# Ledger of designs, part 31: VHH binders against Leucine-rich repeat-containing protein 39 (lrrc39)

Target 1, 343 residues: Leucine-rich repeat-containing protein 39 (lrrc39), of Danio rerio (Zebrafish) (Brachydanio rerio) (f1r6i3)
Amino acid sequence: MTGVTVCCGTVNSIKALWETRIKKTKDDLKKEKEQKDRRAVGRLTGAWEDRIILAKLKEKIVTEEGRVILRIEKEEWKTLPPALVQLSQIQEWQLHRIGLQRIPRFISSFQSLIVLDLSRNSVTEIPKEIGKLTRLRELLLSYNRVSYVPEELGCCENLEKLELAMNRDLDELPTQLSNLKKLSHLDLSMNQFTTIPDCVVNLPSLEWLDMGSNILETLPDNIHRMEKLHTLWLPRNELEYLPDNISRMKSLDTLVLSKNKLRDIPPLMEGMSNLRFVNFRDNPLTYDVTLPDLNEDVEEEENDREMFGREFMNFYIQEARKRGSQNFTSVLNVMLEGVSETA
Key: E = the ipSAE of ESMFold2; O = the ipSAE of OpenDDE; V2 = 0.75 times the mean of E and O plus 0.25 times the DockQ between their complexes.

## First folded at step 21 (VHH; framework vhh_8h5u_2)

Design ko2 (from y1 with K56S W102S W107S; at its last look DockQ between E and O 0.01; V2 from the best seeds 0.00; counts 0 for: pae O 13.2 > 2, placed apart)
Fold by OpenDDE, look of step 21:
Structure ko2 (fold): chain B 343 residues (1-343), chain A 124 residues (1-124)
Amino acid sequence: as target 1 above (343 residues)
Amino acid sequence: EVQVVESGGGLVQPGGSLRLSCAASGFTFSSGSYAMAWYRQAPGNQHERVAIITSSGNTNYRDSVKGRFTISRDNAKNTGYLQMNSLKSEDTAVYYCAAKYSSEYGSRPELDYWGQGTQVTVSS
């Protein structure tokens, strides 16, 4: 009679284990369903949010001169919403003072983009996806926080204008930028460059360059390779001398060199007939030159001695030659006098 | 730093001509909506606007200079100009170039970038 009792206890224990397993499985399925439902609701909510955002973005689209432009100003947009990718037909971004911190990686979806103007924001990085924008003609990122330029920017083959002014930490450019064969306008002012990068010198179509308010110590000796350059801004740098080859820049019309450490003007610059505007103001030039026609009698406040212009340059060079020749004659005379005493 | 630098001033006889230039750094006249204007200040007088050109290319002139002065800009050179013809003694002043980036929404251009000025003297 003793054998039957042991079997009933084992069956009950197995049943209990099965019930526990079934309960656990049911609970797990319920949790999974709830999670799925939450995910579904989240997706729906997300989709709805995206629709709202998209509607808002559409209100910011204007058509001017046949171009579709996204224009946002003085609104707080730290990041651009992913829903923006649905508006890939946009040809121009004009986003100013919106506190933008990041250019989205989905920027590559905007294949029709011609102008990307994000001036006066807080952008810290140019994404490598920028190189996918082969129709881009203008990239304007002045007054941001960009610390480096990606090499992929060199893939923007139609880029004509690049502005990177007041990106406080920029001190180098990738060599690949020399691939920008149509780049005619480059603003690198108010950065930390110590010279004009080689990649800039090698830009074949560059016409306008601003390197003002950097820490330039030297200009490249091959600066004359910039054959199409007609405007060069170099104020507020640390330049002590100019290379002689600057005189070979035949297209140069405007040259601003104010507030540097220039000690002299290359004599060969006198031959620069195309140079219409040149400014040497606030440089410690060796010779103090006053233009004769400036009537001494006009108490022109010290500040008005406009050491500006080609006339000043030419006059300075002439005076330098006169004084230099005198020094050579004096040295020669001293040498001749020394030889006469020893004979 | 945004800079505006005037040049081209000088001494000229009545009836003569001068061309003033305004070179811009740190911004471009062609980038966005910039208005550019020329102001002048004669001794003892307040600054007066002589000419203005809007981002759209519309120009306005003070009545005293209409038909004599022409304001223009070269976007490629990022330079503004004031052609002054038939100069009079009353045109003697320091001339200033001013520019400001205008909001794309057609807001009234604010001119907050000023140069150091260039002296124009019209005297026989």
Scores: ipSAE 0.000, ipTM 0.288, lowest interface PAE 13.2, mean pLDDT 85
Fold by ESMFold2, look of step 21:
Structure ko2 (fold): chain B 343 residues (1-343), chain A 124 residues (1-124)
Amino acid sequence: as target 1 above (343 residues)
Amino acid sequence: EVQVVESGGGLVQPGGSLRLSCAASGFTFSSGSYAMAWYRQAPGNQHERVAIITSSGNTNYRDSVKGRFTISRDNAKNTGYLQMNSLKSEDTAVYYCAAKYSSEYGSRPELDYWGQGTQVTVSS
């Protein structure tokens, strides 16, 4: 329950604020004296270094379509220097393949930041200070080494796009992620998720979800709570069945389930009138179904798109219903045996 | 020489305990490389995943074994474990250890390593 209050933390007492200020001013005076002593030494050696590095950083700033962008690509910057805070008006960081190992804690100084694109680096942690970036709309950290997402990410109330593909060790998300009321695009592909986390199912505005190349075994029964989801990419997982409630996803337009372990297709999916693109290729489906419009003379790639679409799904369901009627007792016995295995 | 080998199976009475081990050789469990899972297969049934522990140490269990089984891994010993407590007759199966490969391209089932299996029999 206290997880709700950790976002954008508050102090509720005027008396507590004043008592904190009094103690802080005494501590601040002592720290300022100690810092002045350190600054005297640092100013003699650090001033030219700061000016040199700042000049190099300014060379990396471009303006495109009214946006101030820091752009660095394929140049080694394992860390970002503190002098960067002097450029806090930057609206986009586009830092790719620079070997960046850490998002600096001073990221909180970049209050104009709309896009933080750190794709293809070596970032291991997302600092809790990320939660101070309330104007942030896109956080792109695909192809990094992030294994943990801080709960403070839920404070980025304007976040619309989050990409965390290929971080290898990522397998869970904080419950506070559901606080992202504007998040519409989420890429969690190529990680180690074993299920779709509840916080993802509870994202109210999610429209696009990629969890391909994970180790999903099942989908949550409440998957239909994602009412705005129109694209769901789930190829290369270990899904054995789809929950019946998937048929209640009325906004779903694109569903990719290739290279899973699906044995059957839920019959109620036949009524999903908005589902235009569906792919069941490379699943051990119980019945072999051949569509009449298969062309053996055409290249497999072109035929694959047409063969595993909505027409295939509907034809499979109808054929399975027909054959299931002929083997009613056998189908019932399999269902009873499956329930027995879970008891 | 790249393999996983199970051990620790056997015959036990209902309510008993067993600890299965999964020793890896020719590769190492490391953060970002492999999730380790235990699967089981009883006669006439499909393989089912019993438990999995990811490279970051997070675990997931089949509902029928939650609270009774504990999966763990010791990367320094290159070994994974399944502690099975309060065993029931329905737990009788061949148990397989699997190292589920994850790489820069995501999961690749063709690169997973599977053991030969170890028999667990719960009977009186």
Scores: ipSAE 0.011, ipTM 0.514, lowest interface PAE 9.2, mean pLDDT 80
ESMFold2 (binder alone), look of step 21: mean pLDDT 79; pTM 0.796

